# Ledger of designs, part 27: VH-VL binders against Mediator of RNA polymerase II transcription subunit 18 (MED18)

Target 1, 219 residues: Mediator of RNA polymerase II transcription subunit 18 (MED18), of Arabidopsis thaliana (Mouse-ear cress) (q9sjz6)
Amino acid sequence: MSMECVVQGIIETQHVEALEILLQGLCGVQRERLRVHELCLRSGPNLGVVSSEVRLLCDLDQPEPTWTVKHVGGAMRGAGADQISVLVRNMIESKVSKNALRMFYALGYKLDHELLKVGFAFHFQRTAHISVSVSSVNKMPKVHAIDEAVPVTPGMQIVDVTAPATSENYSEVAAAVSSFCEFLAPLVHLSKPSISTGVVPTAAAAAASLMSDGGGTTL
Key: E = the ipSAE of ESMFold2; O = the ipSAE of OpenDDE; V2 = 0.75 times the mean of E and O plus 0.25 times the DockQ between their complexes.

## First folded at step 10 (VH-VL; framework fv_roconkibart)

Design p4 (from p1 with light chain Y101W; at its last look DockQ between E and O 0.68; V2 from the best seeds 0.65)
Fold by ESMFold2, look of step 10:
Parts: C-alpha cells; sequence; structure tokens
Structure p4 (fold): chain C 219 residues (1-219), chain A 119 residues (1-119), chain B 112 residues (1-112)
C-alpha cells in the first residue's frame, strides 16, 4: 500500500535563510526551487466511506508546466497511529495531462481551495527518502489567478517534511523522519499537521548563531 | 484467501494462565492490526485491545490491564494473547480479528478459542 | 466508555417480512475526519461474527442488498427488507470512533 509520513511546522520569514543554511549542511544536496500551483478537490456527495482528497499539482518551475495528481487518503488512526509522532496517510501520486482537472470535475469533484507555494526544497536519502520544503503559502483572490496571489500567513513560512512509506515499513520511515526533524528543533518544531505549536522561542538566537561564522549564542 | 486460525480449546484451573495463538495467512501480516475480543457464554462481545503488528506495541482495555499480554511472532505471522491469574468468569470464547489501521472494522475473524476455567 | 444500546434484544420475524434493529450510542460517533465509525456484525449460530455493514451504510462483499444500514450521530438502524432463513443469529453494532471500542449487547433474530 502507498503511503506517506508527514510533519509540518511554521517559521518566521526572517529566519528562513538560517534554516536554509542548516538544511544545506544537514542534507548535503543542492536545494531546488519550489513553485507549485496546488488545487485541492473533494467529492461533493457523502458516500459513507472514508473521505479522500485529490490534489492537482502544477509545477511552474518548468519551461512548460507539468501536472501531477496526488490522491490523498485518510490518516491512520487506532493501532496504526498509536504512539507514532508523525501523520501517516494513504497517498498515491501520478503524472497526468493538463486535462486531469476537467476529468475530476466530470466525475463530480469540486474545487475546495487552491494555493500557490513558493520557496525551496531538499530531496535526499537517509534510511528513507525524505523531502523537506520551506515555502510561502499563497491564496488567489480570483480563481486560478496565480499572478495575483497573496500570502495566507504574511511573515511566516511553512516547513513540510514528508517521506513515502508502505504499510509494511511505515514505523521505520516515521522514526527516520522524527530523527531528522530533531536536528531542526532550534529553528522550527515539526509535528503532525493537526497540531500547531507556532514559532519556536529560541529561533532568533539559533538563527543568529547559524548566520555568523564565529557564532554568538547568548541571549 | 485471508484466514485467521486460532489454537484449540483450553481447560484451566483458577490462578493459571492461558496463551491463545492466532495464525494469519493470505495477506501482509504487518499491514493490519490484530484485535482480541471475548464472549462469555450467553453474553455479548467485549473488545480486549489491539496490537500494532508493525511496531509491536499493544493497547489493552482497562479491564484487562495488568493481566493480559499481547505478543507477536512476525516470522510466522502469528499473534498471541496471554491471560494470567485466571478466574472462573474468564470462561469465554476468545477471538482474534484484524483491522486495517484506518477504518476500525473487523473484516476477518478467527474461529474462536474456548477457554474454560474450572476447578 | 461509549455505551451502545440495541433495541430490540429479541426479534422474532416471519419469513419474508422486513426487520429493523436500532442501535444508539451514548456519544456522537462522528470522528474528526467527518466519518462515522459504526459497523454491524452477524453471528450465526455456532459461528464467529462476520462483518455485514461498515461505516454506517456500506455492505461488505457478498452481503445481500436486502441488508441496509442508515443513521447519523448517535442513532443508527439496520434493516432487512425480506428476512430469509439464513439471516437468523445475533446482530451486533460496534463503534470504533472512541477508544475503547465497544459493541452493542446484541439482537437475536429468530424466525417465527
Amino acid sequence: as target 1 above (219 residues)
Amino acid sequence: QVQLVQSGAEVKKPGASVKVSCKASGYTFKSYAMNWMRQAPGQGLEWMGWINTNTGKPKYADKFQGRVTFTLDTSISTAYMELSRLRSDDTAVYYCARDDFWSGYFDYWGQGTLVTVSS
Amino acid sequence: DVVMTQSPLSLPVTLGQPASISCRSSQSLVYSDGNTYLHWYLQKPGQSPQLLIYLVSNRDSGVPDRFSGSGSGTDFTLKISRVEAEDVGVYYCMQSTHVPWTFGQGTKLEIK
């Protein structure tokens, strides 16, 4: 079964440069630019089954936009979520044509919301394939008007850490994600998306230390 | 095809312990939680708890906390339930059943194991 | 603990006639994801329980369409449009929204 482990946090924009430096040192890979138009679709009728969402992702950082469908299923609960510090959910991802949106509308899906994510990402391998993104999340005043996008949370950026998993190995993937996130703790606290803890009180001190070659840590 | 096959009936004296096995086949064992229920004669069903087959971590209903232990042998796709300090009111049919970590319903059940506690 | 109350506890029915079983929970069974984790099982004489309906209204594979489930929040109903001889047994509702997971006390369906 295809799944992903997810954690999320928030950081003040003024500390993003320090986080990028930290991630560059930890990940050892080239950062990638992130510019993605995301459309979240949901079925309108209630079917009495576990709710799911479809996300259409348009990668705008390409000469020609490319499209990906992400079928996001429900999060684990019960035994599966018990004593696990990350969100684990069903997820299937596929490359698609630009006509996918019309197809989902024909199937009865409705646009729930759309976002423009702008920032950067790191993709690397440890015990699991981990993706870290730091992005400004923006909404459009008019449907699909990405050129007019405005920040949802001005002055803040979202940190997402994800890793693909299977029903056989998700606890090992979750542990790898949790271990990695501990290194980010001075600047950002990462937790299940359903739990928001705001900014980390020590972020300013940690950012100052990372930005200076000699380090000045006292506050 | 999915099967859950439990160990045979047991007769025990008060104060003893019993260990019931539940062998799974026909599916990926670590992809489903294993749950234990019991049914006393003429009574309804009672959930005893679960064990996460991926992490090995159990959760027990409060009533059984301290007397029951759930364990696994993933190499043979088998779950175990051990109940200690048996009393006569522990006489029941014990069932294993799986759930998919999301939906919390039991699509497959073992055949049941009668445990009789008498002096 | 969430208490699940079934009514009636004994249900004698004439073959070919409809039957209806009520299940009421002491708390809402709507989970934070919007789903309602209420399920129905049938335990035929001498057998293990078997799944009939999951998530209020979805029939399990192989369950005849004369079985239907409905309800919301705290009140749920299992209906059998035309009772057959094979339908005898004890019907249980179960909730898995709240830990500990709990069953109703059972409804024994008998042919008159």
Scores: ipSAE 0.542, ipTM 0.780, lowest interface PAE 1.6, mean pLDDT 88
Fold by OpenDDE, look of step 10:
Structure p4 (fold): chain C 219 residues (1-219), chain A 119 residues (1-119), chain B 112 residues (1-112)
Amino acid sequence: as target 1 above (219 residues)
Amino acid sequence: QVQLVQSGAEVKKPGASVKVSCKASGYTFKSYAMNWMRQAPGQGLEWMGWINTNTGKPKYADKFQGRVTFTLDTSISTAYMELSRLRSDDTAVYYCARDDFWSGYFDYWGQGTLVTVSS
Amino acid sequence: DVVMTQSPLSLPVTLGQPASISCRSSQSLVYSDGNTYLHWYLQKPGQSPQLLIYLVSNRDSGVPDRFSGSGSGTDFTLKISRVEAEDVGVYYCMQSTHVPWTFGQGTKLEIK
């Protein structure tokens, strides 16, 4: 089963350059530009199924916009989550056509919210394949109005650390992610996105919540 | 097919320890948590705790904290439950059961191991 | 700890008649993900418990459609539309929303 390990944090914009320098040194790879239009879709209540989310992502830096669908499952619970500092969840992704949105609408999905992430990312291979992104989260005042996007949290950027995993190796992957995050600790506190361990996770969650409610309120 | 096979019945004296094994087969051992329950004669089910088969980390119900130990031998897809300082009221059928790390329900159970504590 | 309270504790039923078991939790079983982690087990005489219903209303594989689960929040019900001889045993509700996992007292279904 395809999974991913995830941790998230928030960093002040003024400290982003320092983080970039640190990441450049740690990762040993070149920074990649990040500009992603993301649509978060929600299906109706699925009886007996763990909540899942469909995300459509468009990389806007590509000559031809390509869309990727990500099916994000629920997070592990109980024994799967206890004493693990990294979020482990089901995740499947695939490239899709630009008409994928229509398909999902036909299937009964609804747009929950959309956002534009702008920043940079590092992708590197160590014990695990780790991706680190630092991005501002922007909302569109009008649906699909990318050019009119405004920051949801001015002065703040989100740091995401992700790594693919399986049902068999997620512990090792999680450990690798956790270990890596320790190096970033002086600049950014990273934790499970769904767990309120202070202002950082709460702010990110709050931002998402506000967007889902159709609210364009700046945090 | 999925199977959880537990070790045989045990008879112990008060103050002794008992170690029950649960061998899993028919599925990927590390993909499911192992839980332990017990059932005293004529009584209901009691959850004792779980062990993450991937990380090896256990969680014990408060009632058994300090007296129960969950361990693994992943090479043979086996989980162990050791209960020490046995008392007469520890007489019960002990069960292992798996959960998928998401729901916490137990879709497969061992056959149970009767542990009798008597002087 | 979440206390699970079943009623009745003893349920004598005539073959072919319906049966209903109630399970109440001392706290809401709705988790942050919106799911309700309430499950039902049947323990037949001399056997290990077996899963019947998971997540309030989903039948496990092989479970006959005469079994149904319902409820929300703190109140849950297991129903058997037509009791058969093979349905004899002790039924348990269980919650896995809040650690520690807890079971109801059990309801013993017997044929009159």
Scores: ipSAE 0.735, ipTM 0.874, lowest interface PAE 0.6, mean pLDDT 92
ESMFold2 (binder alone), look of step 10: mean pLDDT 94; pTM 0.961

Design p5 (from p1 with heavy chain S103Y; at its last look DockQ between E and O 0.19; V2 from the best seeds 0.00; counts 0 for: pae E 4.9 > 2, placed apart)
Fold by ESMFold2, look of step 10:
Structure p5 (fold): chain C 219 residues (1-219), chain A 119 residues (1-119), chain B 112 residues (1-112)
Amino acid sequence: as target 1 above (219 residues)
Amino acid sequence: QVQLVQSGAEVKKPGASVKVSCKASGYTFKSYAMNWMRQAPGQGLEWMGWINTNTGKPKYADKFQGRVTFTLDTSISTAYMELSRLRSDDTAVYYCARDDFWYGYFDYWGQGTLVTVSS
Amino acid sequence: DVVMTQSPLSLPVTLGQPASISCRSSQSLVYSDGNTYLHWYLQKPGQSPQLLIYLVSNRDSGVPDRFSGSGSGTDFTLKISRVEAEDVGVYYCMQSTHVPYTFGQGTKLEIK
């Protein structure tokens, strides 16, 4: 029954202040600071027939870091997914202790990648609870070396819009997210990610993959 | 009440085309994809494809690619299926059916349109 | 394409007695989200098909509880605990895990 609706886009850093002002006016709430260490874990070859993805999120904007686990399941597929402009996916989350990482390693999960997201977010309630975040995405030169993080795409920031949904209300939540995205169109184009197989990529994950391919593409 | 009403029976010669309409009522037409199936006399059901009712983009089963065209008139909540270069084994009852949106089953069906292809 | 095989193709049954219809798929119908997209339809004489069961075992609204579905992976069963006269018709299983969507050949249920 736990799902979420997702869209994302990219904005140039020089336009972020304008977007923040627009969001403050549109959402009617004050922004929150965002500083999150995200660890993406995937099940090993000896677990289940189908690989699964778990994300551990550490909120660093607290006096004491807070941990959350998210199990990101399958995305909506077929004719129904084709009908809507947002991605709908299964997602379950829970608060966890700092020991969760070691526990998932003991269960056979492997670290796929990690990121540090720094920026701001707005959380507001209308027809649905919508969260919008604007963040720089950073990678670590060493595993878990947060203090050494460097931007994945300098000069660009990621805009994420998400809202929780259920099997009973996903169409209404999707419509609410789509309507919200139209208000942002002058500054950012938001669309559903191109991959639907159980994982919704971020622009940062796509950029990291491009940078690691070793291709001769000039940008 | 959700209702799908299809156009009447057709008799065609081999090599001709046929266009079947499916008028929807009782729901928001653009919220649900429309599927098309057919059933040859005395035989089972065969899926032909769907159409995205927001964009008009179709998905065809490979068997029908190149001969079938799905279209819409959203102003009157109507979907169309056109099958060209008809042959005798295209004789069947053709159905439209609403996709349920999430699980990929067909919760409402049209009454069916018999298309007979004979010389 | 995924081949759906029903058995039996013809099922004569005495009123009030149970009936069972088998459906097998040529590949697993379990999708990466853990759901199994296997559905059952009834086509009564002279009518269009109508949904009975979705996602293996969930009855559609208004379907009597004498109908039940079960199974997993590639093997599925539709059961009718006590056949009524109104249950006559052709029963189809359908998979929507894979494109193209495919139906079984149908099982014609008749009263003896």
Scores: ipSAE 0.186, ipTM 0.627, lowest interface PAE 4.9, mean pLDDT 85
Fold by OpenDDE, look of step 10:
Parts: sequence; C-alpha cells; structure tokens
Structure p5 (fold): chain C 219 residues (1-219), chain A 119 residues (1-119), chain B 112 residues (1-112)
Amino acid sequence: as target 1 above (219 residues)
Amino acid sequence: QVQLVQSGAEVKKPGASVKVSCKASGYTFKSYAMNWMRQAPGQGLEWMGWINTNTGKPKYADKFQGRVTFTLDTSISTAYMELSRLRSDDTAVYYCARDDFWYGYFDYWGQGTLVTVSS
Amino acid sequence: DVVMTQSPLSLPVTLGQPASISCRSSQSLVYSDGNTYLHWYLQKPGQSPQLLIYLVSNRDSGVPDRFSGSGSGTDFTLKISRVEAEDVGVYYCMQSTHVPYTFGQGTKLEIK
C-alpha cells in the first residue's frame, strides 16, 4: 500500500534565504523552482467509507501544463501514529489529463478550495527519497484566477517535507525524515500537519479552512 | 485466511505471572497493530492496550501500567501479553485483536485465553 | 476516559421484530480528521467478539444488511430491522477516537 510521510513547518520570509543555504548544503542537489496550482476536492456523500481528499496539482513551470491527481487517504493513528513525530498517510498519485476536474465533478466531487504555491524545492535520495519545499501559499479571489493570487499568510512561508513510503517501510522512512528534520530545527520547527502543535497547523490549516467557506463550486 | 491463535487456558496463584501468546497468520503481521482486551466472567470488554508490531512500541491502559508487558516475536508473527502480580479479579478471558492503524476497530480476534487466578 | 453508556442492557426481542440499541459517549467522538471512530461488536454465546459496524455506519464484510448503524457526536444507534436467531448475543459499542479505547457495558439480546 502506497503511503506518504509528511512533516510541515512555518518560516518567516526573512529566514528563507538561510534555510535555502542550509538545504543546499544538506541535500547536495540544486533547488528546483516551485509553482503549483492545487485544487482540493471533497467527496460528495456516499462516495466512500471514510472521508477522503482528492488534490489536482498543476505544475505551472512546465511548457505544457501537466496535471497530477493525488488521492490523500486517512492518516495513521492510534498504535500506528503513537510516538511517531512524522505524519504517515495513505497517498496515491497519478498523472491525469486537463479534463480530470470535470471527471471528478461528474463523480460527485466538489471543489473545496484552491491554492497557488510559489517557491522552491529540493529532491534528494538517501535512506529515503525526501522532498523539501519552501513556498508561499496564495489564494485566488476568483476561481482559477491564478494571476490574481494573493498571499494567505504574508511574511510567512510553508516548509513541507515529504517522502513516499509503504506499509512495510514507513517506520524507516519516518525515521529518516525525522532525522533529516533535526538538521533544520535551528531554522524551522517541523511537526505533523494534522496535530495542533504551535503555529504550524494554524497557518497551513487556516489557509485551507478560510478558503473552504466558499463551498463546492460546480464548473 | 486471517487467524489469531492464542495459547491455552492458564491457572495461576495470586502473586504469580501469566504470559499469553497470540500467533497471527494469513496476513502481514507488521501491517496491523495488536491489541489486548480482557473479559471477566459475566462482564464486559476491557481494553488493556496495544503494541505496534512494526516499531515494537506498546501502549498500556493506565489500569495495567507497571503490571502488564506486551512483547513480540516477529519471526513467528507472535504477540505476547504478560500480566504479573495476579489477583483474583484478574480472572478473565484475554483476547488479542488486530487493528489496521487507521480506523482503530478490531476486525479479527483470537479465540480467547481463560486465565483463572485462585488460591 | 471516555465513558460509553449503552441502553438497554437487556433486550428481549421476538423473532422477526426490530431491535434498537443506543450508545452514548461522555464526550464527542469526532476526531480531528473529521471521522467518528465508533464501532459495534457482537459477541455470540461462547464466542469471541466479532465486528459488526465500524465508523458509525459501515457494515463489516459478511454482516447482513438488516444491521445498520447511525449517529453523530455523542449519540449512536445500532438497529436490527428483523431479528433472527443467530443475532442472539451481547452487543458492544466501542470508541477508538480517544485513548484509552473504551467499550460500552454491553447489551444482551435474547429471543422471547
């Protein structure tokens, strides 16, 4: 079963350069530009046993916009999550056509909110394949109005650390992510996104919660 | 098919210890946490705690903290529950049951192990 | 600890008639992910408990559609549309939203 390990933090914009330098040294790879249009879809009633989230992501830096669907399942909890500092969740992703949104609408999904993330990312392989992104989170006043995007949290950026995992190796992957995050601790506090610890859940989750007020829009 | 097979009935004296085994088969052992419950005669179910079969980390209910120990032998897909300083009110059927780390329900149970504590 | 309170504790039912069991929690069972981790088990005489309903309203594999679960927050109900002889046993609600996991007292269903 496909899984993902995730930790998240917040950093002030003034410290982002320092973090970039640190990441450059730690990761040993060149940074990549990050511009992602993300649509978060919510399942309608009776579409699943457990509430799930579908995310459509478009990399805007590609010559031809390509969309990826990410199905975000439930988070590991109880015995699974106990004493683990990294969020482990079910996750499946696949490339999809630009018409995928219509398909999901036809299936009963609704747009919950959309985001524009702008920043940079590092991808490196060690004991696990770890991705680190530093990005500003922006909202669109009008649906799909990317050019009119405005920061949700001015002066702050989100730090995301992710790594793919499986049911067999999530413990090792989580440990690798946790170990890596210790090196970032002087500049950014990273924690489970779903756990209300400090300011981290508030800023990222607040962005989502504030944008969810619009309800589902059918295009 | 999924099976949880527990060790046989035990008769113990007060103050003694008992160790119950739960052998799992038919599924990936480390993909499911193992929980322990007990049921006194004619009474309801009581959750004792869990052990993460992947990390080996146990979680005990406060009532049993310091008196119960969960362990694993992953090589044979077996979980163990040891209860020490036994009292008469520890007389119960003890159950192991798995959960999938997500939902926290127990879809498969062992057959139960009767532990009788009597002087 | 979350206290789970079932009612009734004893439920005599005539074959073919409906049955209803209530379960109330001392606090909300809605988890941060939006799910409600309330489950129902049946323990038939001389057997281990078996899962009936998970997450309030989802039937486990092999569970007949005459069983249904409902509820939200702190109030939950298990219903049997038409009681059959094999439904005899003790029904337990359980919450796994909060640690420690806790069970209701059990409801003993018997045939009149």
Scores: ipSAE 0.250, ipTM 0.725, lowest interface PAE 1.3, mean pLDDT 90
ESMFold2 (binder alone), look of step 10: mean pLDDT 94; pTM 0.959

Design p6 (from p1 with heavy chain D100E; at its last look DockQ between E and O 0.03; V2 from the best seeds 0.00; counts 0 for: pae O 3.3 > 2, placed apart)
Fold by OpenDDE, look of step 10:
Order: C-alpha cells, then sequence, then structure tokens
Structure p6 (fold): chain C 219 residues (1-219), chain A 119 residues (1-119), chain B 112 residues (1-112)
C-alpha cells in the first residue's frame, strides 16, 4: 500500500534564507521553484456513505500545466505510530495531463478551499526520497484568482518534509525523515501535522480552517 | 462574468498579414490557456493551436506552423493571433476560446472575427 | 491526425421528438489518465460555438437535462430527449485527447 511520511513546521520569513543555505548544504541539490495551485475537494454523500478528500495540485511553473490528483488517507494508528515522530499516512497520487476539476464536480465533489503556495523545494535521495518545501501560503479573494492571492499568515512560511513510503518500508523512511529533521532543528521545529505542540498553527492549517467555514463552492 | 471580446472584421489582400486580438475579462487571465479556431464560410471548425497565458509558450497545429504567431499582452489580459502570407482560403471567422484550467475543452468563446482575403 | 466522423450531417427533427447524433473517432480517445476527452458543442445560427457536453457525458453549466452524452473508446453519441426550437444549430464533436485537436464535420439540426 502506498503511503507517505510527513512532518511540518513554520518559519519566520527573515530566517528562510538561512534555512535555504542549510538545505543547500544538506541536500546537495539545487533549489527548485515552487508555485502550486492547490484545490481541496470534498465528496458529497451521493458518492457514498463516507466522504472523501481529494486534492488537485497544479504546478504553475510547468510549460504545460499538469495536475496531480492526491487522495489523502488516514494516518497510521496504534502504539507503533505513537512512537514515531513522523506522521505516516495513506497517500495515493496520480498525475493527469489535463485538469479534472470539472469532472470531479460532475461526480458530486465540491470545492472546500484552494491555496496558492509559493516558494522553493529540494528533492533529494538519501536513505529515502525526501522532499523539503518552504513556501508562503496564500488565499485567493476570488475563486481561482491566483494573481490576486494574498498571504494567509504574513511573515510566516510553511516547511513541509515529505517522503513516499509503503506498508513495508515506512519505518525506515520515517527514521530517515526524522534523522534529517534533526539537522533542521536549529532553524525550524518540525512535527507531526495536526498534533498540538503548543506552537502556532501552520499557515496551511489556518487557511484551511478559515476557508472551510465558508462552505463548498461549485463552478 | 467571463468575457472574451475580439477585434473587428478585417479585409486583407493575398500575401498580407492579419492580427486579431482577444481581450479577456472576468477571470484570472494567466490561469487558462487560450485556444484559437477558425471557421470558413459554411464549413466546420478547425483548431489552430493554443498559447499558455502564463508562460507565453505557444502550440501550433502543423498546418499553420511557420505562418501563425500567438502572442500576449498580459497587462491588459489580451491574446493575439497573427496570420501571415494570407490566401483566399484563409477567409474565415476566427475564434478565441478559453481552456478552463487546461481541461482540453472550451467553455467560453469570443464572438469571432471575420477575416476576408480577396484580390 | 484523429479523424472525427459525425452522422448524420443533416438532422431534420419534429418539435418534441428525440434526436441522436453519432460521432466516431479514427482512434481511441482514452487518454493515459483514463479520461476520454470527447466534447460536444452547439453553434446556434449567427453565434459562436458553445459547450454542451464535456468528457463524453458531463453537461456544462446551464445545459438542459434533455441533453445527454454517452460512448466510449471510438464511438460516441449525443442525444436530445425532446427537441425544442432553441436547439436548432450545428452540433460538433471534438476530441482533445490527441494533438492536434480535431472536430467532426458538424450536424445541422433543423426543425421540420
Amino acid sequence: as target 1 above (219 residues)
Amino acid sequence: QVQLVQSGAEVKKPGASVKVSCKASGYTFKSYAMNWMRQAPGQGLEWMGWINTNTGKPKYADKFQGRVTFTLDTSISTAYMELSRLRSDDTAVYYCARDEFWSGYFDYWGQGTLVTVSS
Amino acid sequence: DVVMTQSPLSLPVTLGQPASISCRSSQSLVYSDGNTYLHWYLQKPGQSPQLLIYLVSNRDSGVPDRFSGSGSGTDFTLKISRVEAEDVGVYYCMQSTHVPYTFGQGTKLEIK
């Protein structure tokens, strides 16, 4: 089964350059630009008894925009999961060359919220395939108005560390992610998403909560 | 509301060039691809190509390669189609159409621009 | 290039009666993502084309329920359950699975 390991944190904008330098040294790869339009969709009851979340992500820096469909599953539970400092969850993703947004709408999904993430990322291979992204989270005043996007939490950026895993190797991948995060600890505190650590909520979480309260939107 | 407003009708001589404009409003211009089609009198629709409104990168149908040029003025949310070395069989109504989030189908169309090529 | 073949090319219909238009492609329109990028447009007299159906069977916003699309692979159908006067025009199928995008010849629907 397809999974991913995830940790997340926040960093003040004035410290982002220092983090970038650190990441450059640690990762040994070049920085990539990040500009992603993310749509979070929720299924209606007409699709089944259990609602599901679908995320559509578009990399806006691509010459030919492509979408990635992600289905975010539940987090691993149990004593083993509790002992891991990294979130392990089910994740299924598929790349699509053309946008499927209208198709999902036709199937009964609704737009819960959308975000524009802008920043940079590092993708590197060590004991696992690790991706680190540092981005500002922006909201659109109008649906799909990415050119009018405004920061949700000015002065703060979100740090995401992700790595694909399977049911067979998630322990090793999680360990690799955890080990890597220790090197970042002087600049950014990374933890399991959705776990209260007494730290200010992430920009993404804040945006999601604010947008979800407004209900779903249809085209 | 979403609108695509094209420039007015043109009359050209063979060998000349024509430039048609398509001004978009009511949506984020750079979030959608702009496609161009044409329709000869009494005939069907023909796809000419698209332009990425974000990157400015065009994709032309082979039939028009080397003779058509898609350009943008993003400051005024306008796309342009220039067709050169005009001939009589280029007489047609030319349309711009929005490709919603690169879906491959066109949900909004311009009103069309008649280009007449005659001696 | 993918050739789109519509039939019939002329479709006289009595008001209130059903109508059906076929569209065949020279090759499969199933894309690698599993979707089939076959769409239907209506061009009313003196107007620009307008989207009716996208991705084989999905009605665009504002399109009446009397319109339906179906099909798979290379064979597609647009149906109108009860033709109304406002349905007069030329119907086009279009594929965007393959570049270049290509249209059918068009089917002219007229009222008898």
Scores: ipSAE 0.032, ipTM 0.657, lowest interface PAE 3.3, mean pLDDT 89
Fold by ESMFold2, look of step 10:
Parts: C-alpha cells; structure tokens; sequence
Structure p6 (fold): chain C 219 residues (1-219), chain A 119 residues (1-119), chain B 112 residues (1-112)
C-alpha cells in the first residue's frame, strides 16, 4: 500500500532566504529549483464511483518538460490517525506522457483547478526519504495561462514537507517528519495541511540571526 | 486466507479477569487496526475499542475505560483483550475484527469467544 | 453517543419477495472527508457477523447484487430484492463516523 506523510506551513517571503540557509545547513545537499505546473482533476458523480483526486504535475525546470501523475486517495482516520501529528494519506505516483491530461478527460475527470509553484526543494535521507519545498503558489486567471499567474497568498510562501510511507511503516515515517520539523520551528510552524498555521512570531529575529551568522551553526 | 482465530470459551467468577487472544493470519498484521466488540446473549453488538497495530496505542470506549486493556504481540500477529473486575453482565461473546486504518468497517471477524461470568 | 435505530426489529418475509430494513441515526453520519460511514452486517444463526455493505451502498466482495443500500445523512435503507433461504439472520447497521462506533439493535429476518 503506497502512502505519504505530509505537513505544511507558511513563511513570509522576506524570510525565505534565511530558511534556505537553514535547510542547506541541516540537509547538506544542493537545493533543486522548483517550477511546476499542477493540474488538479476530480472525477464526477457520473463516473459511478466516489470522487477521487488526480494531480498532473508538469516539471517546467527541465530542458524537456516531464509529467508525473499523483493519485491522491483517502487520508487516515480513526485508529490510523489517532495521536499522529502529520497527515497520512494514500498516494500513488508515476511518470506519464504529455497525453495524460487528454486520457483523464476521456475517463470522465474534469479540471478542478490549476496552480503554478515556483521556488526550491531539498531531497534527503534520514530515517525516511524527506522532501522539503518552499514555493510561491500562483493561480492562473485564465485556463493554462501560466504567463499570467498571480500569487494566491502575496508576500507568503508555502513550506511543504513530505515523505513516502506504507501502511506498515507510516508511524515511523511520521515520527521522522515530526522530528525534522522541529529544526525548522524558529522560522516556520508545520502541521497537517487541513489546519491553518500563522507566521512564527519570532521568525524575524531568527532570520536576522541566521543571515548575520551566515548559517554556520549546525544542530 | 485472511483469518482471525480467537481463544476458547472461558468461565470466570465475579471479580476475576479474562484475557482473550485473536491470532491473525493471511495478511500484513501491522496494516490493519484491530477492534473489539461484544454481544451479550440475545442482545446486539457493542464496540469496545481499537488498537493501532502499527503504534500499539489503544483507544477504549468510555464504558470500558479502566477495566479493559488491549495489547499486541506483533511477532506472532496476535492481539489481546483483557477485561478485569468481571461482573455477571459481562457474560457475552467477545469478537475481534479488523479494519483498514482509513475505513472504519470490519471486513473480517474472529469466530467469537464466549465468556461466562457466574458464581 | 450516536443512537442507531433500526425498523422493523422482526421481519418475517415470504421466500422470493422483497425486504426492506430502515436504519436512522441520531446525528449526521457525513464525515469531514465527505464520506458517510454507515455499514451493514449480517449475522447468520450461530455465526459471527459478516460485512454486507460499506459506505452506505458498496457491496462487499461476494455479496449478491440482490442486496442494495441507500440513504443519506441520518436515514438509510437496506433492500433485498428477492429473499432467499440463506438470507435468514440478524441484520445490523453500524456507524463509524463518530467515536464510539455504534450499532443498531438488529433486525431479525425470518422466512414465513
């Protein structure tokens, strides 16, 4: 069974450079640029099954754009979610061709919305394979009009932390994600995506300290 | 293929404890929660709680809080339910049943364990 | 606790005729994810309960298509289009939207 653990937070754009420095120090890897067009598709009631979410991701930061499909299923609830501080959900991801959008429309999916995410990411290994992204999330005023994208939350960027999991090991992966998120607490509070998070009141002081020190402090 | 096999019937006196086992086979034990229900003779079903087989953390219905304990032995794919300070109205068939961690419906049940409490 | 009320509690039926069982909850069973966690079980004489229908209307594997479930919010119905002898037993609805999980009182189906 394929799953992912997810947490999310918000950081003011003016503090993003400090967060990048912190992440470089913590992760010890080179950052990747992030420029992704996301198309969120949902099945309609006439498909004869419950509604499901499919996300098509087009990576625009490559010489040849590459496509990924992410089928997002149900989140853990009841026993599975009890005392777990991250979102755990079913998720299947695979590479696809540029024809995927047409194929999903033929299957009865409809475009729900689309986003352009621009920023950076880090991918690294601790007890789990953790991905951290920091991005401006942008909405298109016209369908597929990427060049006309406008920020959804001006002056703020979204911090996403994700890790793949299975139904057998998800609690260990969730713990690894939670432990990692504590290192980011000076600048960003990370929680389940369904829970609203505000900016961290001490972020300005933490950012100033990191920028003055050049990020030389290691935990 | 998927099977939940419970321990045999028990006769207990008031004030004693009983421990019912539920051995799972035919599937990945840590991928499903284990639930416990009971059914008094001629009566309906009552949910007692669950245990998360991945974390080992239980949750008990308030009625049973303080008297029931759920435990696991993951090495032999077995869940246990222990009920203490037994009373005559605890006489029932006790069932284990599994559910996926996102579902909340019980696709496989154990055969049931009759616990009789009498003096 | 969510109270689940079944009607009727006793259901004598002629072989080959339709049967209908009502289940009503004291609170909405729609969960925050949009799903309705209302399920039906059959307990045949001398057996453990077995799952018939999950999430209002989905038949479990191996359940004949003469069984169907419907409903929304607080009112739910299990229908059997043509009752067969093997359908004898006690039918329970169960909700798992709210903790604690709760069952209806049961409906005993018998052949006349």
Amino acid sequence: as target 1 above (219 residues)
Amino acid sequence: QVQLVQSGAEVKKPGASVKVSCKASGYTFKSYAMNWMRQAPGQGLEWMGWINTNTGKPKYADKFQGRVTFTLDTSISTAYMELSRLRSDDTAVYYCARDEFWSGYFDYWGQGTLVTVSS
Amino acid sequence: DVVMTQSPLSLPVTLGQPASISCRSSQSLVYSDGNTYLHWYLQKPGQSPQLLIYLVSNRDSGVPDRFSGSGSGTDFTLKISRVEAEDVGVYYCMQSTHVPYTFGQGTKLEIK
Scores: ipSAE 0.471, ipTM 0.765, lowest interface PAE 2.4, mean pLDDT 88
ESMFold2 (binder alone), look of step 10: mean pLDDT 94; pTM 0.959

